# VHH binders against o75319, part 81

Target 1, 181 residues: o75319
Amino acid sequence: GNHIPERWKDYLPVGQRMPGTRFIAFKVPLQKSFEKKLAPEECFSPLDLFNKIREQNEELGLIIDLTYTQRYYKPEDLPETVPYLKIFTVGHQVPDDETIFKFKHAVNGFLKENKDNDKLIGVHCTHGLNRTGYLICRYLIDVEGVRPDDAIELFNRCRGHCLERQNYIEDLQNGPIRKNW
Short names: E, the ipSAE of ESMFold2; O, the ipSAE of OpenDDE; V2, 0.75 times the mean of E and O plus 0.25 times the DockQ between their complexes.

## First folded at step 5 (VHH)

Design d1 (framework vhh_etentamig_d1; at its last look DockQ between E and O 0.01; V2 from the best seeds 0.00; counts 0 for: pae O 10.9 > 2, placed apart)
Fold by OpenDDE, look of step 5:
Structure d1 (fold): chain B 181 residues (1-181), chain A 121 residues (1-121)
Amino acid sequence: as target 1 above (181 residues)
Amino acid sequence: EVQLLESGGGLVQPGGSLRLSCAASGFTFSEYAMSWVRQAPGKGPEWVSGISGSGRSTYYADSVKGRFTISRDNSKNTLYLQMNSLRAEDTAVYYCAKSYWPTHRGYFDYRGQGTLVTVSS
C-alpha cells in the first residue's frame, strides 16, 4: 500500500553530513504514488533527496536502505550512478550481528573503493533515526573507535533528531563490541 | 560459557617484574584477539595491550611500551603479559579480555575477574 508511515511527517527529510565521516542520514523518500496523500511541502521523493543533498554541496555515493519493506520507492527511481543496497532491518529491536556485519562490510567496501572522492554514504530507515542511528553509531564505535556517547551525540546533532529507542541507546553505550572481521 | 581466569598478580617493588597469565575457555581461543586492560584505584579502565588471534600482531599503550610484552599460546588457550620495570603507576587490577579486532579500541565482550598488581617499595 501507499499509506504514509506513522510520524513520518514529524522528521526532517535530510540530516547533515556527520563531520569526520562520510555518513548522512535521512528519512525514507516516498515515490510519486504517495504524493496525493501529502501537502506539497511535505513531499519528499527520491528526486527531492538528491536535490536536498546537492543543496548541501554534497554528493551521494551509496544509499543503504534499512527499511523492512520495498513499498516506499524503487531503486529505479534513483540515478544509475548511485549504487543502492538493501539491508532488511527489523524495527524496534537491536539489529542482529549479521545485520551489523553486513552494514559494516558495505561501509568498508565503499570507503575502500571511494578513497579518491568525498561522496557520502546515505543511510535511511523509515524515519532515518533509530535503526539508521544505531548502525551508524555502531560502526563509529566498533570500527572508528569513537566513544559511544560521542557517536550518539554526533548523530543526533547531525540528524536533527535524537535516537528515541532506549534499547538501541543502551546497547550502544553498554553493549559489547561486535566482530569486525 | 566463556571463562577467563587471570593469575600471577602480587606485590612487587619498583623496577621488579611480574608475569600474568590468563586461562581461557568456552570459545575458540585462536580465533579471537585478546587484550589486557587494567583499572587503578579511583581511575577508569585503561587498555594496556592487545594481540591478534594468531599472535602475529601485538599492540601496546604508550604507557607500557618497552616494558610490557603480550603473548599467547593457542595450544594452551593461555594469554600472557610479561611486565618488566614496573612502576608505582602500574598498580591496578589487571583483566584479561576477549576482544574483537582492533584491540586498542578498549572494548570487549568478556573479561575475567582480574588479578591485583601492587607496585610499592
Scores: ipSAE 0.006, ipTM 0.287, lowest interface PAE 10.9, mean pLDDT 93
Fold by ESMFold2, look of step 5:
Structure d1 (fold): chain B 181 residues (1-181), chain A 121 residues (1-121)
Amino acid sequence: as target 1 above (181 residues)
Amino acid sequence: EVQLLESGGGLVQPGGSLRLSCAASGFTFSEYAMSWVRQAPGKGPEWVSGISGSGRSTYYADSVKGRFTISRDNSKNTLYLQMNSLRAEDTAVYYCAKSYWPTHRGYFDYRGQGTLVTVSS
């Protein structure tokens, strides 16, 4: 059921906008049914997400949900004006090229449609760290030409946590540049 | 520019105590979690303890829990680590770190020279 995801409390709910990009990363928001297991200061609901984004003087224009489950919140808990996209991403291995392509396609489509505003792409997995960090960094490296170590440092600093999975870090640093756009 | 200046290290016998201090500047101290990390000779960094911006929440590595106490004084922009019941394994250079989250999973920004703690009989 409504067990709090393992280690979820260890992570900052919402990071900061990554400067020079349209990305902001966060951990999965939890619908109200999870709050029985949480102290008030630990709660992070879909409403809390939007309040925290507004507090940063930002607006979300897209949420990309990378979780490989549907139990945490319903897309109907989000404002209808904010598009939601789920990209099922397996949690313990480097995402395959199809997943990377889907992510890039979604980001590129968003940027094209939103060229005349400054709305953000919110990206999350369960903890908003490993899968989220990998795909954001993969995009920055492959599409924007950012050096791997610079992308990783920018993500880590803005998320407030370092990427933890060594296989992801090694693939970002030493793996092939993917030219799918 | 963020500045972190550690002090209070020294040579102590096993079972002894030390209090480390870290003077912070260049950022709004009370808005950030802070951590202590240590690095023994020839080893990688090890997170020791963290504290929330308000000071309400504290966290400790299992190896130091019950022996070390982290605290902060936001009016003085100063982070502290009270170290009791010191052991030879606590020998390391200790760094304070600005962090976005006080747990061991936080991103740590440490820029000081650190302060050396040597525990030896």
Scores: ipSAE 0.006, ipTM 0.324, lowest interface PAE 10.3, mean pLDDT 88
ESMFold2 (binder alone), look of step 5: mean pLDDT 84; pTM 0.862

Design d10 (framework vhh_etentamig_d1; at its last look DockQ between E and O 0.01; V2 from the best seeds 0.00; counts 0 for: pae E 13.1 > 2, placed apart)
Fold by ESMFold2, look of step 5:
Structure d10 (fold): chain B 181 residues (1-181), chain A 121 residues (1-121)
Amino acid sequence: as target 1 above (181 residues)
Amino acid sequence: EVQLLESGGGLVQPGGSLRLSCAASGFTFSDYAMSWVRQAPGKGPEWVSGISGSGRSTYYADSVKGRFTISRDNSKNTLYLQMNSLRAEDTAVYYCAKSLWPTHRGYFDYRGQGTLVTVSS
């Protein structure tokens, strides 16, 4: 019994490539078994994800899945040629330093291995917004030196939805720069 | 506590084959990428191959691509390396490693005791 995640229908499936970065954010794709409770126009499967990326003239080179579970889709539902990485990220609270380090390390590893192409890092949690936005912005702030407000604005614009959780926003704006990479 | 136990090494002639195994315990095996790393006598460690937690994505150093095959059995908490067409330069102690990312050489969360592979006529 696969229940549609709370408020999942309220979010655009896939954002736009964030200019000047390798990031694109999206909500969790749902395998076919979830489609019983969805209108055809509401469906967003792993196949739909790749079709939408291709429609933007882009290509995914890595998917970072920030959820705890495999109930939404299985890595086997993805093309074999696309690396998949799970980074367990607890919701509702600012991610801890270990989680932030894992994310930064994965991004830096990808950039090193993909310096000769233009493939994107796809990042999602359940809604592709709060945990996803926090970690992308944390990377941009800590590693690339982007001003917090500029990182947040860029993410919000490209995702098509604003970061919602105030504790994340406050930590990005006022919290310490993390030097763990 | 994380424990990794390598086995399957030995003496083999050039052109021969060996299959290495790594028994893992103390962590949720399927949640983590795994790697093989080797260290030849008097040299630094060299990343050989990596595999994602699901086993879906595999990666190889150029020096072994086409000759070695990494795999895992998540139901048995075991990592494997099938080594074919072995050469003298493959002589090393081989370690399995719990890795943050399957393609990132030199960044290992934990490493076992190793198993010696000697390729010599």
Scores: ipSAE 0.000, ipTM 0.210, lowest interface PAE 13.1, mean pLDDT 87
Fold by OpenDDE, look of step 5:
Structure d10 (fold): chain B 181 residues (1-181), chain A 121 residues (1-121)
Amino acid sequence: as target 1 above (181 residues)
Amino acid sequence: EVQLLESGGGLVQPGGSLRLSCAASGFTFSDYAMSWVRQAPGKGPEWVSGISGSGRSTYYADSVKGRFTISRDNSKNTLYLQMNSLRAEDTAVYYCAKSLWPTHRGYFDYRGQGTLVTVSS
C-alpha cells in the first residue's frame, strides 16, 4: 500500500557525508503515489533525494536499499548512472552475518571501482537510521578498525539523528567482529 | 506517538540535590537507550548522561561524573537522573532523550519539553 511509514516524517530526509568515508545516509524516498498523503514540505521523492545531494555539492555513486519492501520507490525512478543495490534487511533485529557480508562486499566493490572519483555510497532503510547506522558502523568497525563509539558518534552526527535501538548499539560496542570474507 | 515528559526540576542552592524523572510512552522503552541532555541559556545542547536499554551500562559527561546518577525502571517506563552536589553551571533545562549517544551538533531523537533546573544561592 501507500501508507506513510510510521514516524517517517520525524526524520531528516538526508544526512551529511561522513567525513573520512564515502557514506551518506538518508530516509527512504517515496514515489509520487505517496505525495497525496503528505504536505508539500514533507515530500521526499527520489528526485528530491538527488536534489538534496547536489545541494551538498556531492554526488551519489551507489544506493544501497536496506528496506524489507519494494513499495516505496522503484529503481527506475533513479538515474541510470547510479547503481541500485537491494539488501533486504529485516527491521529491529541485528542483521545476520550474510547481510553484513553483503553490505561489506558491496561497499568494498564500490570503493575498488570508484577510486578515481569522490562519489558517495547512499545508504537507507526506512528511516535511514537504525539498520542503516548499524551496517555503516559495522563496516567502519570491522573493516576500517574504527572504535565503536567513534563510529556511532560519527554516524549520529552526520545523520542528524542518533541510533536508537539498544540491540544495535550493544552489538556494535560489544559484539564480535564479523568476518570480512 | 513517542512522548517524553520530564519532571523534578526546580530551584536549588549550590551543593543541593534534585532528582529528575522522565515518563516515556509510545515505544518499547526497554529496547532503547536513553539519555539526559541539558541546555543552558545562551548555550547549545549538552549531553549529560546515558543508559542502556537494560540499564546495565551507564555513561556520563565529564562535567557530571561523580555527581549525577542515571537510572531507569523499565517496568514503569521511567528514566531518572539523580543530581547531587549541584553547581551554578548545572543550571539548564534538562531534557529526556530517546538516544544514548550525543552528537557534536546537538541532535537528539525525540526529547521532551524539558524541566528547568536552577542552581542559585
Scores: ipSAE 0.006, ipTM 0.295, lowest interface PAE 9.3, mean pLDDT 90
ESMFold2 (binder alone), look of step 5: mean pLDDT 84; pTM 0.859

Design d11 (framework vhh_etentamig_d1; at its last look DockQ between E and O 0.06; V2 from the best seeds 0.00; counts 0 for: pae E 12.2 > 2, grease 25.4 > 24.2, placed apart)
Fold by OpenDDE, look of step 5:
Structure d11 (fold): chain B 181 residues (1-181), chain A 121 residues (1-121)
Amino acid sequence: as target 1 above (181 residues)
Amino acid sequence: EVQLLESGGGLVQPGGSLRLSCAASGFTFSYYAMSWVRQAPGKGPEWVSGISGSGRSTYYADSVKGRFTISRDNSKNTLYLQMNSLRAEDTAVYYCAKSYWPTHRGYFDYRGQGTLVTVSS
């Protein structure tokens, strides 16, 4: 259906590139059928996503969609030049090891294939905050060796919103490192 | 107690090669980014290269890019720096450093005593 996600309007559409990384987080773009339920200034479509990224003088090289539904937009709504990866990720619970691995694998693959450019990895869930923030931070901690608090602070600052889920934060701060390969 | 012990330095002719090693202990090695930094006589410290905890990401200063290769063996708690095509300007004491991320900022909380690399004819 075309039901606007709860609290979706409360979050900034697009964050900023995380310095030192290729990550940028954003909330889920909504296909045209949702627009009739939104004010013009609230609309955020796949097209709007790319426009906002360009306004930041950036370019997306990959989109990782962590939502647990396909009702928000279609991959066909995206430019053909930008690969789209769906990783169904259940909300409100810490992603399982398989999900974490899939995310890491996708990121590492992208980085390996895109050494010659500076294109970004766009990551989103529904609000582009909790699931998105967790997996990005998990990557930075496990793969890049970033201190948990630094990763969280960096993500929060760049997204413009703070991670909200305590179980995510606790796992990032005190949970075990996950296998990278 | 964090310990970093560098080895492999020495005298080499221009165009030669050296391989530095750093043995790490006192912390979970694989959890932290590591760097090589160097200090030439009469100059300030210079960041040379960095590597992520897993070793999946590597970073280089422009001055050594294409000539130096950083790597690590987490099973051995060891950091490496393969230095090829050495130049006189590469002469310095090379330090292994437990780095903050990102490594190219040159920040670290621990470094070793260093190993001297001298490139001279």
Scores: ipSAE 0.250, ipTM 0.669, lowest interface PAE 2.0, mean pLDDT 94
Fold by ESMFold2, look of step 5:
Structure d11 (fold): chain B 181 residues (1-181), chain A 121 residues (1-121)
Amino acid sequence: as target 1 above (181 residues)
Amino acid sequence: EVQLLESGGGLVQPGGSLRLSCAASGFTFSYYAMSWVRQAPGKGPEWVSGISGSGRSTYYADSVKGRFTISRDNSKNTLYLQMNSLRAEDTAVYYCAKSYWPTHRGYFDYRGQGTLVTVSS
């Protein structure tokens, strides 16, 4: 249905560009059919997403959707010029190696194909926080060699909310480096 | 538009020194890590060194550690590479690259023409 995701209203819609990276994180935008259950100031649609990105003087070049459902909006609601990729990611558990590999592959493919522009990779799950923060930080740690605490601090500051799931935080801080190829 | 202009290359004897410069424009220089990448004749690109946006963290390929020093001047939007104890194997075209992090992980955006370093007797 058109149920507003639990706690979705509690999170800032869009974070800030993460300096020194090409990432920006946000909560899932909701198509117009959800708006009958929202106050005007609570709305955050695909159009609102792009307006907020433009207000930051940025441009999206890829959206990675980590949600396990297609009910929030359709890829057809996005501009045709913005590639969209769904990576089904189960919540509440540390993403498995296949999911981590798919995310790394998508980011590396984007960087290769977008070497002549400064477009951003937009990443979201339902709240744009736990799964989103985990996979962004995992990429920065494993692929870019960023220290775990530095990656987490950067994500938290730019998202405007701290990572909440302790199993994710502990895996990032103390878990193995996941090499993939 | 991002522009990178390398300079300072030339012919040098083994054991000699050179200092490369890279003038950057078209982006917020201090927000990005920068790297030096080299390409020897008939070979693919090789990452040489990286530096964080602030300049506080530096990183080197094993082949150059102890001989090369990367630095930057954020007030002048300029990246440097001091190369000492040069060897024939260091002969290459050297490019500066805008990168997201200073380590060799991920794509490096090099857009300049590069500067040729030739180490020969």
Scores: ipSAE 0.005, ipTM 0.126, lowest interface PAE 12.2, mean pLDDT 86
ESMFold2 (binder alone), look of step 5: mean pLDDT 85; pTM 0.870

Design d2 (framework vhh_etentamig_d1; at its last look DockQ between E and O 0.01; V2 from the best seeds 0.00; counts 0 for: pae O 12.2 > 2, placed apart)
Fold by OpenDDE, look of step 5:
Structure d2 (fold): chain B 181 residues (1-181), chain A 121 residues (1-121)
Amino acid sequence: as target 1 above (181 residues)
Amino acid sequence: EVQLLESGGGLVQPGGSLRLSCAASGFTFSDYAMSWVRQAPGKGPEWVSGISGKGRSTYYADSVKGRFTISRDNSKNTLYLQMNSLRAEDTAVYYCAKSYWPTHRGYFDYRGQGTLVTVSS
């Protein structure tokens, strides 16, 4: 359906690049069919996403979509030059190890292939906050060795909204490191 | 503090056998799946074998299936890897790893310093 996700309007459409990383978080862009239910200033389409990124003098090199549905927009709505990766991630619960691995693998692969540029990894779930924040922070903690509180603070500051889910925060702060061989 | 200490590595000829051991401490050993992983020179890490906490289930990479046997003695907090019919391509540093379940996915949060296994004529 074309119903607007709950509270979707309450979140900034696009965050800021996370300094020291190549991550940028944003809420899910909505295809044109959703515009009928939005005020013009509330609209945030795939096209709007790219425009906003450009306004920040950045460029997307990869989009990781963590939503558990495909109803919001189509990969075809994105430029062909930007890879799109879907990682179906259930909301409200800590992502499982497989999901974490998939995310890490995708990020590492991107970084390996994009050493010669400064393109960003765009990550989004529905609101671009909880699932998105968790996986980005999980990566920073596990792979980059960032202190959990620092990772969370950095994400929150750059996204313009704070992680809301206590189970996510708790897992990031006190959960085990996830490593894959 | 979680500690994993591997032993039993060494030089062996092709077709030979080795038995690796891993002494675990700092956690309830029987509550956790354990794995062996290895890293050959110039190659990335490879999951080798896994065993459930109670030792009821064992898993093997295709590359070692039929040749290697993983086991554990929970009364001794020790993990074992019996390696038979060793091949040159088995040459690697072998690590004991405290694993998440399921082990065949290669997830772990701790590993030891490793023990070197060299298979050469």
Scores: ipSAE 0.000, ipTM 0.286, lowest interface PAE 12.2, mean pLDDT 92
Fold by ESMFold2, look of step 5:
Structure d2 (fold): chain B 181 residues (1-181), chain A 121 residues (1-121)
Amino acid sequence: as target 1 above (181 residues)
Amino acid sequence: EVQLLESGGGLVQPGGSLRLSCAASGFTFSDYAMSWVRQAPGKGPEWVSGISGKGRSTYYADSVKGRFTISRDNSKNTLYLQMNSLRAEDTAVYYCAKSYWPTHRGYFDYRGQGTLVTVSS
């Protein structure tokens, strides 16, 4: 059946908007079929996502789904007015240059088309932490010139959890700046 | 702005009980998970227990399961930790922490001075 992703309950559903950016991070929402093994306060559906964003007085303008699977919710469960983009991102390894490029391309396209509003880019993987935090920080470092430690601290504080994977942290802190080719 | 005031610590014999309190102000208490974190002399912080904003979910470190009970009273903006069957290794300064999630993976905001619990013969 529809088993809850491992350790998914350990993570805050939706973070806070990252000040000075257009990013907000969250864990993967789960369609209703997953809820039979969840207490009511543990549920986090696509509808719950949008309610929580509205509670922050914010609005999503794009969802970037980094998961390697299609099983958690259907894009049809999202409002038609919110674009959805899947970027298959393998876990446990620093994302390759093609994946980083796809993410940067999507963010830059969004910023161009949304220059006249303040809508947010929602980014998630399964837990909304490691892959999500890496790509957001990579963008901030490479494109916006944010210091690695400042990007990581901002993400950790706003997500409500610290990045966990040491290889991701090491690459952000000490790895090369990836030019946009 | 955010204020956390821990109390209820003291000296207690092994096997004894103690109840800690944390008075919170400067934020909407019921919107946040709360945790107890302890720090023994010469050691780093250790998460002990967490509770969801409405109080419906509770979590415990393996070292305290079955002995400690976390609770909260949202009408009084107060967090509690009932500690039973105390052991020498429970000796620490206990802090309450504001967090967004009640598990050990939360990002903990410590603002109080803590309350000392000493367990000795």
Scores: ipSAE 0.026, ipTM 0.456, lowest interface PAE 7.4, mean pLDDT 89
ESMFold2 (binder alone), look of step 5: mean pLDDT 84; pTM 0.858

Design d3 (framework vhh_etentamig_d1; at its last look DockQ between E and O 0.01; V2 from the best seeds 0.00; counts 0 for: pae O 11.5 > 2, placed apart)
Fold by ESMFold2, look of step 5:
Structure d3 (fold): chain B 181 residues (1-181), chain A 121 residues (1-121)
Amino acid sequence: as target 1 above (181 residues)
Amino acid sequence: EVQLLESGGGLVQPGGSLRLSCAASGFTFSDYAMSWVRQAPGKGPEWVSGISGSGRSTYYADSVKGRFTISRDNSKNTLYLQMNSLRAEDTAVYYCAKSYWPTKRGYFDYRGQGTLVTVSS
């Protein structure tokens, strides 16, 4: 059905571009059918996403959707010029190595194909926080060599919310470096 | 430079009222959500209430809902917290905070000295 995801209203729709990276994080946009249950100022549709990105003087070149469901919006609701990639990410456990590898592969492919522009990779799960923050930080740590605490602080500041799940935070801070291939 | 200056705290008996103020400067006040955060002795910071940049949307922690009212005057760059029916549990230093989002989950930037509220007989 068209129930608003739990706690979805508690989160800022779109974060800020993370400086020194090509990432921007946001919560899942909701298609128009959800708007009957939202005040006008609470709405955040696929169109609203692109308007907010444009207001920041940025452009999306890829959307990575970490949710398992298509009930929030359809890829057809996005401009055909923006590539869309679904990476199913289980919500209660630290993402497995296969999921992490898929994410790294997608980011690396994007950076290669977009080396001559400044387009952003938009990443979201339901709230744009825990799974999204984990995978972005995992990439920064494993591929870019960023210190765990610096990656987490950068994500938290730019998203406008702190990572919440302790098992994710613990794995980023103290867990093993994951293979990039 | 962001500056936040809290005032209006004091000693009050249970059931009493106080009105807190926060004078803001160094940023475009109406562009940002604002919150009140408090810290009781021996506890970490606790979000109390938040308000959107326009003032149209307000949010409250369950512990203060119905007793506290947040408001803002964007022409004066001032945030307010009206506190009624005060209880001993409300004793804390109260800080105002700039934030991207007015709910309890926001990233709160609080830089003032705070204002002490003591509820005691």
Scores: ipSAE 0.057, ipTM 0.527, lowest interface PAE 6.2, mean pLDDT 90
Fold by OpenDDE, look of step 5:
Structure d3 (fold): chain B 181 residues (1-181), chain A 121 residues (1-121)
Amino acid sequence: as target 1 above (181 residues)
Amino acid sequence: EVQLLESGGGLVQPGGSLRLSCAASGFTFSDYAMSWVRQAPGKGPEWVSGISGSGRSTYYADSVKGRFTISRDNSKNTLYLQMNSLRAEDTAVYYCAKSYWPTKRGYFDYRGQGTLVTVSS
């Protein structure tokens, strides 16, 4: 169905580029069929996403979709020039090692192939917060060697919302480093 | 295009010294942390040292603390690694790496071709 995700309206549509990284987080854009259930100012479509990114003088080079459904929008709604990667990620649970590895591999692949530009990796789940924040922070911690608290603070500040899930936060702060290969 | 070119490697006796250089281009050098990574024969890559964009913060692997010194000249877009008291186990190809953070533990987004350092009697 085309029901609006719970609390979706409560979150800023698009965050800011994370300084020192190629990451930007946003909530899931909704295809046109959802607009009937939204006020005009609440609408956030794939087109709106790209407009907002441009307003920040940025450009998306990759979209990583972490939602566990395909009902929100279609890859066809995106420009052909922007690759789309789906990583089905279950909500509320700390992502498993396979999911973490997939994310890291995608990011590393992007960075390897995009050395000649400054395009961003756009990451989203439903709200663009918990799953999104966890995996971005996990990457920064495991791959970039960032202190967990620094990674979390950076993400929260740039997203405009703080990670909410205690299990995610605890795993980032105290959990083991995950393999990068 | 990001380019990193290492130099300064060579053959040295145990206890000797070498100074590696890395010429960087294709990006705003001072905005990024830089690292040295090495790979010995038959081993995986090992992070050696990192330095913040400004050069104010430096970091070292335990294996090289007190012997190696990382530095940078942002006006010359150059990264350096002074290696003193070299040991046989320091033998490796040394890579200059661009990173977002100076304490990188994983894959690097950019690195050079490397320069070989051989420590042998």
Scores: ipSAE 0.005, ipTM 0.264, lowest interface PAE 11.5, mean pLDDT 91
ESMFold2 (binder alone), look of step 5: mean pLDDT 84; pTM 0.861

